# Ledger of designs, part 38: VHH binders against Probable sulfurtransferase

Target 1, 337 residues: Probable sulfurtransferase, of Methanocaldococcus jannaschii (q57909)
Amino acid sequence: MVEINLRELKKYANPFFLTIRKDKILVNNKRMARLSRTKMDKIEEEFGIPVIYSKTYEYVSTKVGRFINKHKIIAPRDIVIVGLSGGKDSLLLLHLLEVYRRKYGIKLIAVTVDVNIGGIRPWKEDTEGVKLIKHHCEMLNVPHIILKNDLDVVELSEILTKHSKGMEFSPCFSCSVIKRHLLGKLAKEIAENENIPYEKVKLAYGHNLDDNSDTILANIFKGERLKFMRPLTRFKYNEVDYQSFKIPLEECIIIRPMLPILERDIIKALEECGIEYYKDKDMCPYSRDRGDSVRRRCHEILEKLEEEIPNIREMVVSSALKTVEYYSKNPYGEDNL
Short names: E, the ipSAE of ESMFold2; O, the ipSAE of OpenDDE; V2, 0.75 times the mean of E and O plus 0.25 times the DockQ between their complexes.

## First folded at step 18 (VHH; framework vhh_gefurulimab)

Design v1 (from u7 with D55E; at its last look DockQ between E and O 0.93; V2 from the best seeds 0.87)
Fold by ESMFold2, look of step 18:
Structure v1 (fold): chain B 337 residues (1-337), chain A 121 residues (1-121)
Amino acid sequence: as target 1 above (337 residues)
Amino acid sequence: EVQLVESGGGLVKPGGSLRLSCAASGITLDYYTAAWFRQAPGKEREFVSAITLTERTYYADSVKGRFTISRDNAKNSLYLQMNSLRAEDTAVYYCAANPIYRKSWEEYQYWGQGTLVTVSS
């Protein structure tokens, strides 16, 4: 397998609109890449690998690109850390961001967190899931780090549950704390060692439209403050108290470039592009503990509603965002119709 | 397959200079922190120098002012210019790469085969 020479590739296409792997090239935008069937054939002949055109991958790539631009999610020369579990969302996200190395000169780092879950380590380096992750990173030429934590998240959540006032904490909560701790610490270390502002190191999450719409509807049904996922969020320093020690959560910037993308389009894009992924339930024994409450029921409600109102998830998110923005501009009761 | 191939080692007199090169294939060095380590007989590998994702440079105290690390992204190559060489610089020099900056050799993911530098009169 030979490395793809970008100067030779530029003879046929604009690589700002191609996701480049060692084993295939994915077309992010056929027109903007200046591709024709003839040019695709010449690329395949010269480089010996297929050029894959998927209408769904192009749709998703274009929509994410406009979303990044609209919300200033990624800036030139950012360092972007992508958390990889081997699941569909994070793998598609990595592919969609690969092109930004050329577009914006960003640096990409893929990170897998090897978590201890009741003695089980689904992301241990020798597992089939991690082998799949490493394969994709090798094909995309993306550096990959495994961050290991030995603290058992089952035991950690038992500590929280025992010292709470009747609240129960699942192992998934402490798993998220450990992941945030390790990724945040890494981001801070990178910013310091590279001598760049903290804002230039971003944690990229693969949250999608289903995730956001589920969250919004769940908050409505709980009667809680309407919280939703934002394209870019700055998190303040915090700590989680496990009694005998505290786990620091460093200040960080989280970005969510795939928020406007439906889960079904993520799956379809991966399938059409021949990108294998690992399902969460296959890797983690507690993968379904999360969201089996009001949020899971909201997911099911929205699935049924989609049969009659195909864009319902978009409308839920759009309505919430428009309403919050409107009243933020008009906090004192102004009326615009 | 990732390969890092060092060259430029040899015998040099004290006070002399050498330029080490490391050609990378299978990875793009621009995406990694690239580093030089060295190992004298009977000793652990020790950090010499690194050039990071944003081109920031680091040097071990023992080589500051005498060694200069650089990278040519067009050639996918790493260099170490070694001036004012001393007998204590005698070692096998290794090219290494890691996603992020580290001082500890155990944390680097990719390694070359090494090139011998002998400083002797």
Scores: ipSAE 0.807, ipTM 0.918, lowest interface PAE 0.8, mean pLDDT 89
Fold by OpenDDE, look of step 18:
Structure v1 (fold): chain B 337 residues (1-337), chain A 121 residues (1-121)
Amino acid sequence: as target 1 above (337 residues)
Amino acid sequence: EVQLVESGGGLVKPGGSLRLSCAASGITLDYYTAAWFRQAPGKEREFVSAITLTERTYYADSVKGRFTISRDNAKNSLYLQMNSLRAEDTAVYYCAANPIYRKSWEEYQYWGQGTLVTVSS
């Protein structure tokens, strides 16, 4: 499969609003791409690949684009590292960010972390999951790196739990630590190699609206301070203490472009576009369905409430944001009622 | 399939010049760090030069000031201008690509077949 010639493609459509793969073109915005049925047919004829229009993909693309612009989470010539697990979220994220190679001149790199989960390595080289990931990266013409770590996140979490005062750490926590460690290290390396500020190298995570609302509710249920994910977060250097050793976490910027997107829309978009992905439950033994019971329960509660209140997750997030904003502006607790 | 195809090698006298080319297909070089390596007979492959994601350039000490690496994004090609060639520059020169800059050849994902450069009087 040959890479699509952009010069030629520009005769038919605006590539700023197309996700370009070697095997198909996805329409991010039909109107803005200046596409008609006739033009789509011409593209298909000329390049020998299908042009796929999905209403859901267009919706998601537009919403994510607005979100990115609103919060300025991507800047021109940024180097963006996408944590690519092969799941629905990271895969869609990769697709959505592809257009920014043209829009903003970013460099896009997909990075898969080979995590050891109790001896299971879903992202080991030559696995079906990794093959799929590689395929998508190839089709998108995105550089792909696999980072290997042999530390067992189950054991790590056991260490943390053992030395905690009544807190239980799930393997998911240590998994996140390992990912942050390796991706952060890579980002730092890139920044140094390129002689650019570390702020120009951004880690992109596929967290979505469900994740955020679940997190908010879970923290409430745990009696913890209200926590929510932000579109852009600057993380300071830190270390995670595993007693016999520490894992360093380098300073980094994490962006979350899909925070406003519902999981159901992510799935629907990928399916409508014919993009194959691995389900979380198939990849990780500690997926949502088998992971933190509180988080799982929160998800179920919100899912049920969505039947009655369609935008309940958005409201949860909105409430959190407004709360923080209010108290930031009103430190003395003044109120009308 | 990713292909890197080197050209421009040949016989040259000491003090002479050559320009090597590497044409890439299957990947966009602009999205990678592109590099030149060389391997002399009986020696290990060694780093020569690289141009990174942001077009930063690196050179081995042995070629600094004599060689110039460049990239043409429109042609999806990598070049190595070699001036003031020496006998010790005799080697097979390889084009390579990796998502990020590495000094070690073992870490590069894609390689060409190489082009022979012989510097002899």
Scores: ipSAE 0.905, ipTM 0.961, lowest interface PAE 0.5, mean pLDDT 93
ESMFold2 (binder alone), look of step 18: mean pLDDT 90; pTM 0.920

Design v2 (from u7 with I100L; at its last look DockQ between E and O 0.94; V2 from the best seeds 0.87)
Fold by ESMFold2, look of step 18:
Structure v2 (fold): chain B 337 residues (1-337), chain A 121 residues (1-121)
Amino acid sequence: as target 1 above (337 residues)
Amino acid sequence: EVQLVESGGGLVKPGGSLRLSCAASGITLDYYTAAWFRQAPGKEREFVSAITLTDRTYYADSVKGRFTISRDNAKNSLYLQMNSLRAEDTAVYYCAANPLYRKSWEEYQYWGQGTLVTVSS
């Protein structure tokens, strides 16, 4: 399979609005790419690969593009690290960000974390899931790194639970600690080796509108702080104490370009574009798909409400954001309820 | 399939110059850190030079001031200009690519087959 020559492609279309794979081209915005059926036919003839036009992929691409611009999520010449598990969210995110290599001159690095979960390593290099990830990275021409950690996250969470006053820590907590540790350490190393500011190296996560609205509602029903996901978040340095050692969490910048996108649109876009993803999240024996009962209930509630109020998930997120903005401006002032 | 193909090696007298080239296919070299390593007979493969994601350059102390790394993204190629060559520069020179800058050869993902450089009277 030959590499696509961008100089030749530019004769037919604006590649700032095409996701380019070795095996196919996806149309991010047909009008802005200056495509016609005739030009798509010529591209297919010259390069020997299909040009896929999906209305859903175009919709998602356009909405994410406006979201990135509105919130200044990505700046020119950023280095963006994408965490890949082989699931739908991270794979679509990778495809949506590929175009920013051309639009903003960014560098993309895909990273899979090979964690030890009770002796099981779902992201070990020779697994079918990782082979799928490597295939997509090869097709998109994106460098891929596997970061390995041998510490057993089941044992780590048992240490935390044993030394906590009644708090139980699932292996998922320590898995997230390991992932954040490795990705944050990588981001810091890249900034130092490239001699660029730390804010130019960003960790991209595939969190979507369902994730954010579910989280907000679940925290409300638990009586907890109204936590929500932001388009861009700066995390400060922290440590997690495992008694005999500590795991550092470096300061990092996390971006979430897909926050305004419904999960069903993610799935539809991938299917219409013929992008295979790993549908069985049971690669991990402690799959988060089995979440706590409150969070799962909130997900079901929002699905049902969406039938009557189509934009309910957007309204949940909007209310949280407006509330924080209002009270941050008037913490000691008059009540403007 | 990713291929890195070196060329430009050969026999040169001490004090001479040689330019190595590495043509990449299957990957876009601009998306990677690209590097030169070398292995002299009976020695372990060692770092020579690298050019990073943002075009920052690194050189081993033994070659600094004599060797210049560069790449041409339009040709998807990496180069090593070697001046003031010495007998101890005799080695097989390898082109390599990795997402990250590394000094250890074991951490690089893609390798060429190597090109022999012999510096001898």
Scores: ipSAE 0.795, ipTM 0.913, lowest interface PAE 0.9, mean pLDDT 89
Fold by OpenDDE, look of step 18:
Structure v2 (fold): chain B 337 residues (1-337), chain A 121 residues (1-121)
Amino acid sequence: as target 1 above (337 residues)
Amino acid sequence: EVQLVESGGGLVKPGGSLRLSCAASGITLDYYTAAWFRQAPGKEREFVSAITLTDRTYYADSVKGRFTISRDNAKNSLYLQMNSLRAEDTAVYYCAANPLYRKSWEEYQYWGQGTLVTVSS
């Protein structure tokens, strides 16, 4: 498959509002792309690939675009590393960020971490999952890197649990540590090689609205400080202590462009666009259904509440944000009532 | 399929100049670090030059000041201008691409078939 010539494509549509693959074109915004049915047909005829319009993809794309702009989480010429697991979230994220290669001149790199999960390696190079990931990267013309780590995240979490004062650490925690470690290290390396500030190399995570609202509620249920994910987070250097060794976490910037997007819309968008992805339950033995019981329960509660209150997850997040804002501005606890 | 196709090699006298070209297909070179490597007979493949994803350039000490790497995004091509050629520059020159800059050839993801450069009186 040949890469689409942008000069030729521009005769028919604005590529700033198209996700361009070698095998298909996805419409991010039909109006802004200046597309008509006639133009779509012409593109299909000329390039020999389908132009796919999904109402859900357009919706998600628009919302994510606004979110990115509002919070300025992507800047011109940024280097953006996408943590690509092959799941729905990371895959959609990769697609949505593709347009920014044209919009902002970013460099986009997809990185898959081969994590050892109790001896299971879902992201081993020869697996069907990795083949699928590679395929999507190829179709999107995105460079792809696989980072391998042999440390067993199950064992790591057992170490943490053993030396904690009654806290249980899930393998998911150590998985996140390993990913952060490797991606952070990579980001630092890129920054050094390119002689640019580390802030110009951003790690993009596919966390969504469900993830954020679940996290908020889970922390509440645990009696912990209210925590939520932010569109852009600057992480300082840190180390995770595993007793016999420590894992360094380099300074990095993590962006989360899909924080306002519901998981259901992510799924629907991918399905409507004909983008194949791995289901979380099929990839990791500690997926949501098998993972942290508190988080799982929170998800279920919010899912049930969504039947009665459609925007309940947005409200959970909004409440958290407003709370932080309020107390930041009112440190003395003054109130009208 | 990704293809890197080198051209421009040939016979040149010491002190002469050559310009190597590498035409890429299947990938956009601008999204990668592109590099030149060379391999002389009986020797290991060695790093010559690289241009990174942000157009930063690297050169081996042996070619610094004599060779210039450049990229044409419109043509999706990589170039190596070689001036003041020496007998020791005789080698097969390979075009390579990788998401990241690496000095070691073993880490590069894509390779061309190479073009022979012979510097002889």
Scores: ipSAE 0.890, ipTM 0.952, lowest interface PAE 0.5, mean pLDDT 93
ESMFold2 (binder alone), look of step 18: mean pLDDT 90; pTM 0.916

Design v3 (from u7 with A50S; at its last look DockQ between E and O 0.87; V2 from the best seeds 0.87)
Fold by OpenDDE, look of step 18:
Structure v3 (fold): chain B 337 residues (1-337), chain A 121 residues (1-121)
Amino acid sequence: as target 1 above (337 residues)
Amino acid sequence: EVQLVESGGGLVKPGGSLRLSCAASGITLDYYTAAWFRQAPGKEREFVSSITLTDRTYYADSVKGRFTISRDNAKNSLYLQMNSLRAEDTAVYYCAANPIYRKSWEEYQYWGQGTLVTVSS
């Protein structure tokens, strides 16, 4: 499969609003791409690949684009590292960010972390999951890196739990630590090699609206301070103490472009576009369905409530944001009622 | 399939110049760090030069000031201008690409077949 010539493609459509793969073109915005049925047919004829229009993909693309612009989470010439697990979220994220190579001149790199989960390595080289990931990266013409770590996140979490005062740490926590460690280290390396500020190298995570609302509710249920994910977060250097050793976490910028997107729309978009992905339950033994019981229950509660209140997750997030804003502006607790 | 195809090698006298080319297909070089390596007979492959994601250039000390690496995105090609060639520059020169800059050749993801450069009087 040959890479699509952009010069030639520009005769038919605006590539700023197309996700370009070697095997197909996805329409991010039909109107803005200046596409008609006739033009789509011409593209298909000339390049020998299908042009796929999905209403859901267009919706998601537009919403994510607005979100990115609103919060300025991507800047021109940024280097963007996408944590690519092969799941629905990270895969869609990779697709959506592809257009920014043209829009903003970013460098896009997909990075898969080979995590050891109790001896299971879903992202080990030559696995079906990794093959799929590689395929998508190839089709998108995105550089792909696999980072290997042999530390067992199950054991790590056991260590944390053992030395905690009544807190239980799930393997998911240690998994996140390992990912943050390796991706952060890579980002730092890139920044140094390129002689650019570390802020120009951004880690992109595929967290979505469900994740955020679940997190908010879970923290409430745990009696913890209200926590929510932000579009852009600057993380300071930190270390995670595993008693016999510490894992360093380098300073980094994490962006979350899909925070406003519902999981159901992510799935629908990928399916409509014919993009194959691995389900979380198939990849990780500690997926949502088998992981933290509180988070799972929160997800179920919100899912049920969505039947009655379609935008309940958005409202949960909105409430959290408004709360923080209010108290930031009103530190003395003044109120009308 | 990713292919890197080197050309421009040949016989040259000491003090002469050559320009090597590497044509890439299957990947866009601009999205990668591109590099030149060389391997002389009986020696290990060694780093020569690289152009990074942001077009930063690196050179081995042995070629600094004599060689110039460049990239043409429109042609999806990598070049190495070699001036003031020396006998010790005799080697097979390889084009390579990796998502990020690495000094070690073992870490590069894609390689060409190489082109022979012989510097002899």
Scores: ipSAE 0.899, ipTM 0.957, lowest interface PAE 0.5, mean pLDDT 93
Fold by ESMFold2, look of step 18:
Structure v3 (fold): chain B 337 residues (1-337), chain A 121 residues (1-121)
Amino acid sequence: as target 1 above (337 residues)
Amino acid sequence: EVQLVESGGGLVKPGGSLRLSCAASGITLDYYTAAWFRQAPGKEREFVSSITLTDRTYYADSVKGRFTISRDNAKNSLYLQMNSLRAEDTAVYYCAANPIYRKSWEEYQYWGQGTLVTVSS
């Protein structure tokens, strides 16, 4: 046997609430899946694979599901591209979206970008990280594409820094530009070849609550505009000028289904479900440890504050969203309502 | 572990019809773009037809109007109905799958072993 038979599985459980892998089944919502101890035992006996129930995975799955519904992040028959780096966020995201192939009839495509970082290629096809990614895609029955870029993102960011008015650009910035370029180009090509509207092809990112709250606090400490990550963002066409050439960024839709999820819950869900992810970031010498020092410090501050105020990160995001919405509707105060 | 197995090839007279089948295992064809390619002796492998993620169909100009691609998700199978066959349709026909639509054979990830179609009187 290579694939689980959905017709046979339906005899025991509602697969709209199960993440299905070739080597195990994960329970997204035990009650809605109509699972019992007896039914889980029968599934394990009949299909020869374990059924893993993790309260944390169920919590995360349910919260993401409500978030998707509330913000209309995914529509029926969407094509969803998931960028996979082998890290915790993108791997959990892939597992959480797998069920939407059944729920909403979406098509799911995993993409890894093989980036040149100062001559180092952490996502070259035969690396341990890519082998892990391929393993998960095989288990989830998700098509996987590797997109290669030869331009050195270290050199690219040096070009931007040299020709800017005092702004410094880390290699991570140009890495994000290259990824956005390749993923956006792929999304446009898919939309055209499938003859569907561009908004039906979505780029899914694994940004979480820690990422969003860290960004908000960092902007406050820098005296910057309160920029925050949205559940769904429409990007218009743009270009990044590297002097001797320009890198086009096609218009695209970016979705962030995991924005309400704490990093610690992502880790716990993966560990309780036995989902291996790449913990050592030595393959990328420009990991988040080397990035924006203010954002890194904000992460530490919020981590410490969580000891006293467990929901502080949610409060930071909620306050920013409420404030922005209020003033966008009433820029001159309540007497202008 | 992924297998694409073609069947339905054989000898047919010009003007005749033949239906090729491709049974997939190890992947769900509905999650992929599926395609038929063919290779005549001494020639380069060429695109014949494809059915995409949203069931859009593509055909090479040489087969348009004569061939029909289809997919049966319940059987995890791909089909090619070939009508009005000509001598130049003689080739080994290959089933292929890729995450996205491509015309170049070199860009496809999964391949069957091929099934021979001979059109001769």
Scores: ipSAE 0.831, ipTM 0.930, lowest interface PAE 0.7, mean pLDDT 89
ESMFold2 (binder alone), look of step 18: mean pLDDT 88; pTM 0.900

Design v4 (from u7 with A35G; at its last look DockQ between E and O 0.90; V2 from the best seeds 0.87)
Fold by OpenDDE, look of step 18:
Structure v4 (fold): chain B 337 residues (1-337), chain A 121 residues (1-121)
Amino acid sequence: as target 1 above (337 residues)
Amino acid sequence: EVQLVESGGGLVKPGGSLRLSCAASGITLDYYTAGWFRQAPGKEREFVSAITLTDRTYYADSVKGRFTISRDNAKNSLYLQMNSLRAEDTAVYYCAANPIYRKSWEEYQYWGQGTLVTVSS
């Protein structure tokens, strides 16, 4: 399969609003792409690949685009590292960011972390999951890196738990630490190699609206400080103490372009576009169904509430944001009522 | 399938010049760090030059001031202008690509078949 010639494609459509793969073209915005049925047919005829229009993909694309613009998540010529696990979230994220290669001239790199989970390595190079990931990267013409780490995140979390004052650390926590460690290190390396500020190398995570609302509610249930994910977060250097050793976390910027998107819409978009992905439960033994019980329960509660209140997750997030904003502006607790 | 195809090698006298080309297919070189490596008979493959994601250039000390790396995005090609060639420059020259810059050849993902450069009087 040959890369689509953009010059030729521009005769028919605006590529700024198309996700371009070697095997198909996805329409991010039909109107803005200036596409008609006739034009779509012409593209298919000329390039020999299908043009796929999904209402859900268009919806998600538009919403993510607005979100990116609103919060200035991506800037021209950024280097964007996508943490690519092969799951629905990271895969959709990769697709959605592809257009920014043209829009903003970003460099896009997909990075898969081969995490050791109790001896299970779902992202080992010879696995079906990694093959699928490689396929998508190939089709999207996106460079792909696999980072390996032999530390067992289950053991790591046991260490943390053992030395904590009654807190239990899930393997998911250590998994996130390992990912942050390796991706951060890579980002730093790239920044140094390119002689650019570290702020120009951004880590893109596929966290979505469900993740954020679950997190908010989980913290509330735990009696902890209200925590939520931000569109763009600057992380300072830190270390995670595992007693006999520490894992360094380099300073980095993490962006989350899909924070406003519901998981159901992510799934629907991928399915409508015919994009194959791995289900979380199939990839990790500590997926949502087996992970943090509080988070799981929060997810279930919010899922049930969505039946009665369709935008309940948005409301949860909105409440958190408004709360923080209010108290930041009103530190003395003055109120009209 | 990713292919890197080198050309431009040949016999040249000391002090002469050659221009190597690498035509890429299957990947867009502009999305990668692209570079040149060389391997002389009986020696290990060594770094020659690279152009990075942001078009930053790197050169081995042995070729600094003599060689110039460039990339043509429209042609999806990599070039190495070699001036003031020396006998010690004799080697098979390989085009390579990697998502990021690395000095070690072992870490590069894609390679060409190489083109022979012979510098002899």
Scores: ipSAE 0.905, ipTM 0.961, lowest interface PAE 0.5, mean pLDDT 93
Fold by ESMFold2, look of step 18:
Structure v4 (fold): chain B 337 residues (1-337), chain A 121 residues (1-121)
Amino acid sequence: as target 1 above (337 residues)
Amino acid sequence: EVQLVESGGGLVKPGGSLRLSCAASGITLDYYTAGWFRQAPGKEREFVSAITLTDRTYYADSVKGRFTISRDNAKNSLYLQMNSLRAEDTAVYYCAANPIYRKSWEEYQYWGQGTLVTVSS
């Protein structure tokens, strides 16, 4: 494979608007990259790899870029850890953030957590899924780490359920605890060893607009607190008590650059750019057993409503945000009921 | 294929200097923590120096003040300037790269083949 010399590439295009892989170049914004078909042809001739222009990838890249700027999600010279499970969201996120190595001088690290789920290890290093993840990291020239945990998350959630007062904990809860524990511990270690403020090491998640709107609606239907995802969240130290031991969750900064992006646009961008990802059915075995969950039904409801109200998911999120802002300012307001 | 290729080793008298080079291909060293390890006969491979993601430098106590690590992003190369060499510095020196800083050699992902440094009269 040919190595891309940025100085030579700059003769044809602005690399601040190109995602660069060893096997192809993706166009984040054709106009801002100063590209024409002629210049794309010259790049292909000189570097020996295709230049892929996808209108959907450009749309997503531009929307994410404006979102990052609006919410100050990424700062110059940040170290960003991207959790990779091989699914569509995390792989697109990695591609969208690659350009920020040039734009903001960030460092990217991809991390896969090898979790024990009742003896099943979907992210074991020799699986086809992890081979796919490693391939994408190699093509994007992004360092990749596998963090292994042997504690069985099925057993862990059984411990929580047994010692709770009637609350049931799925294996997915303890899976999320293990992932947060390992990623948070890594982020803290990096901050210490690099001698930088901990807020300069950020955990990036691929949560999208469907995730956020589904979560809001599901909590409403369950009678739970109105929860929603923020572009950037500071989490305080916490721990989860498993009776005989505790699992610490270190203080960390979580960012969600893809929150304004619809799931269907994520899929379309990946397909148009020829980026392979895991099929949903090849992921966690416990996700297959949740066919009737409230959240999944909310997803279907919102999908149908989108046919009539294309921006419905944005409106759901906007309503939640406006409501929280209003009541945080007026806790003792007068109402005429 | 990722390759780390060391050069600059050789025979030097005590008090002398050597500069080790490591040329990388297949990865961009600026995206990694890069470092030097060494192994004397019959001993375990030991940490010498590393330069991290933010260009912070680390040195083993035995080499502080005498060795200087650096890298050149334009040449995708790592260097170790070794001054005031001592007989105890005699070892095979290895270039290594890892996503993050580690002191333990077992945690590094990429390795060179090594270059011999001999310090003797």
Scores: ipSAE 0.825, ipTM 0.927, lowest interface PAE 0.7, mean pLDDT 89
ESMFold2 (binder alone), look of step 18: mean pLDDT 90; pTM 0.913

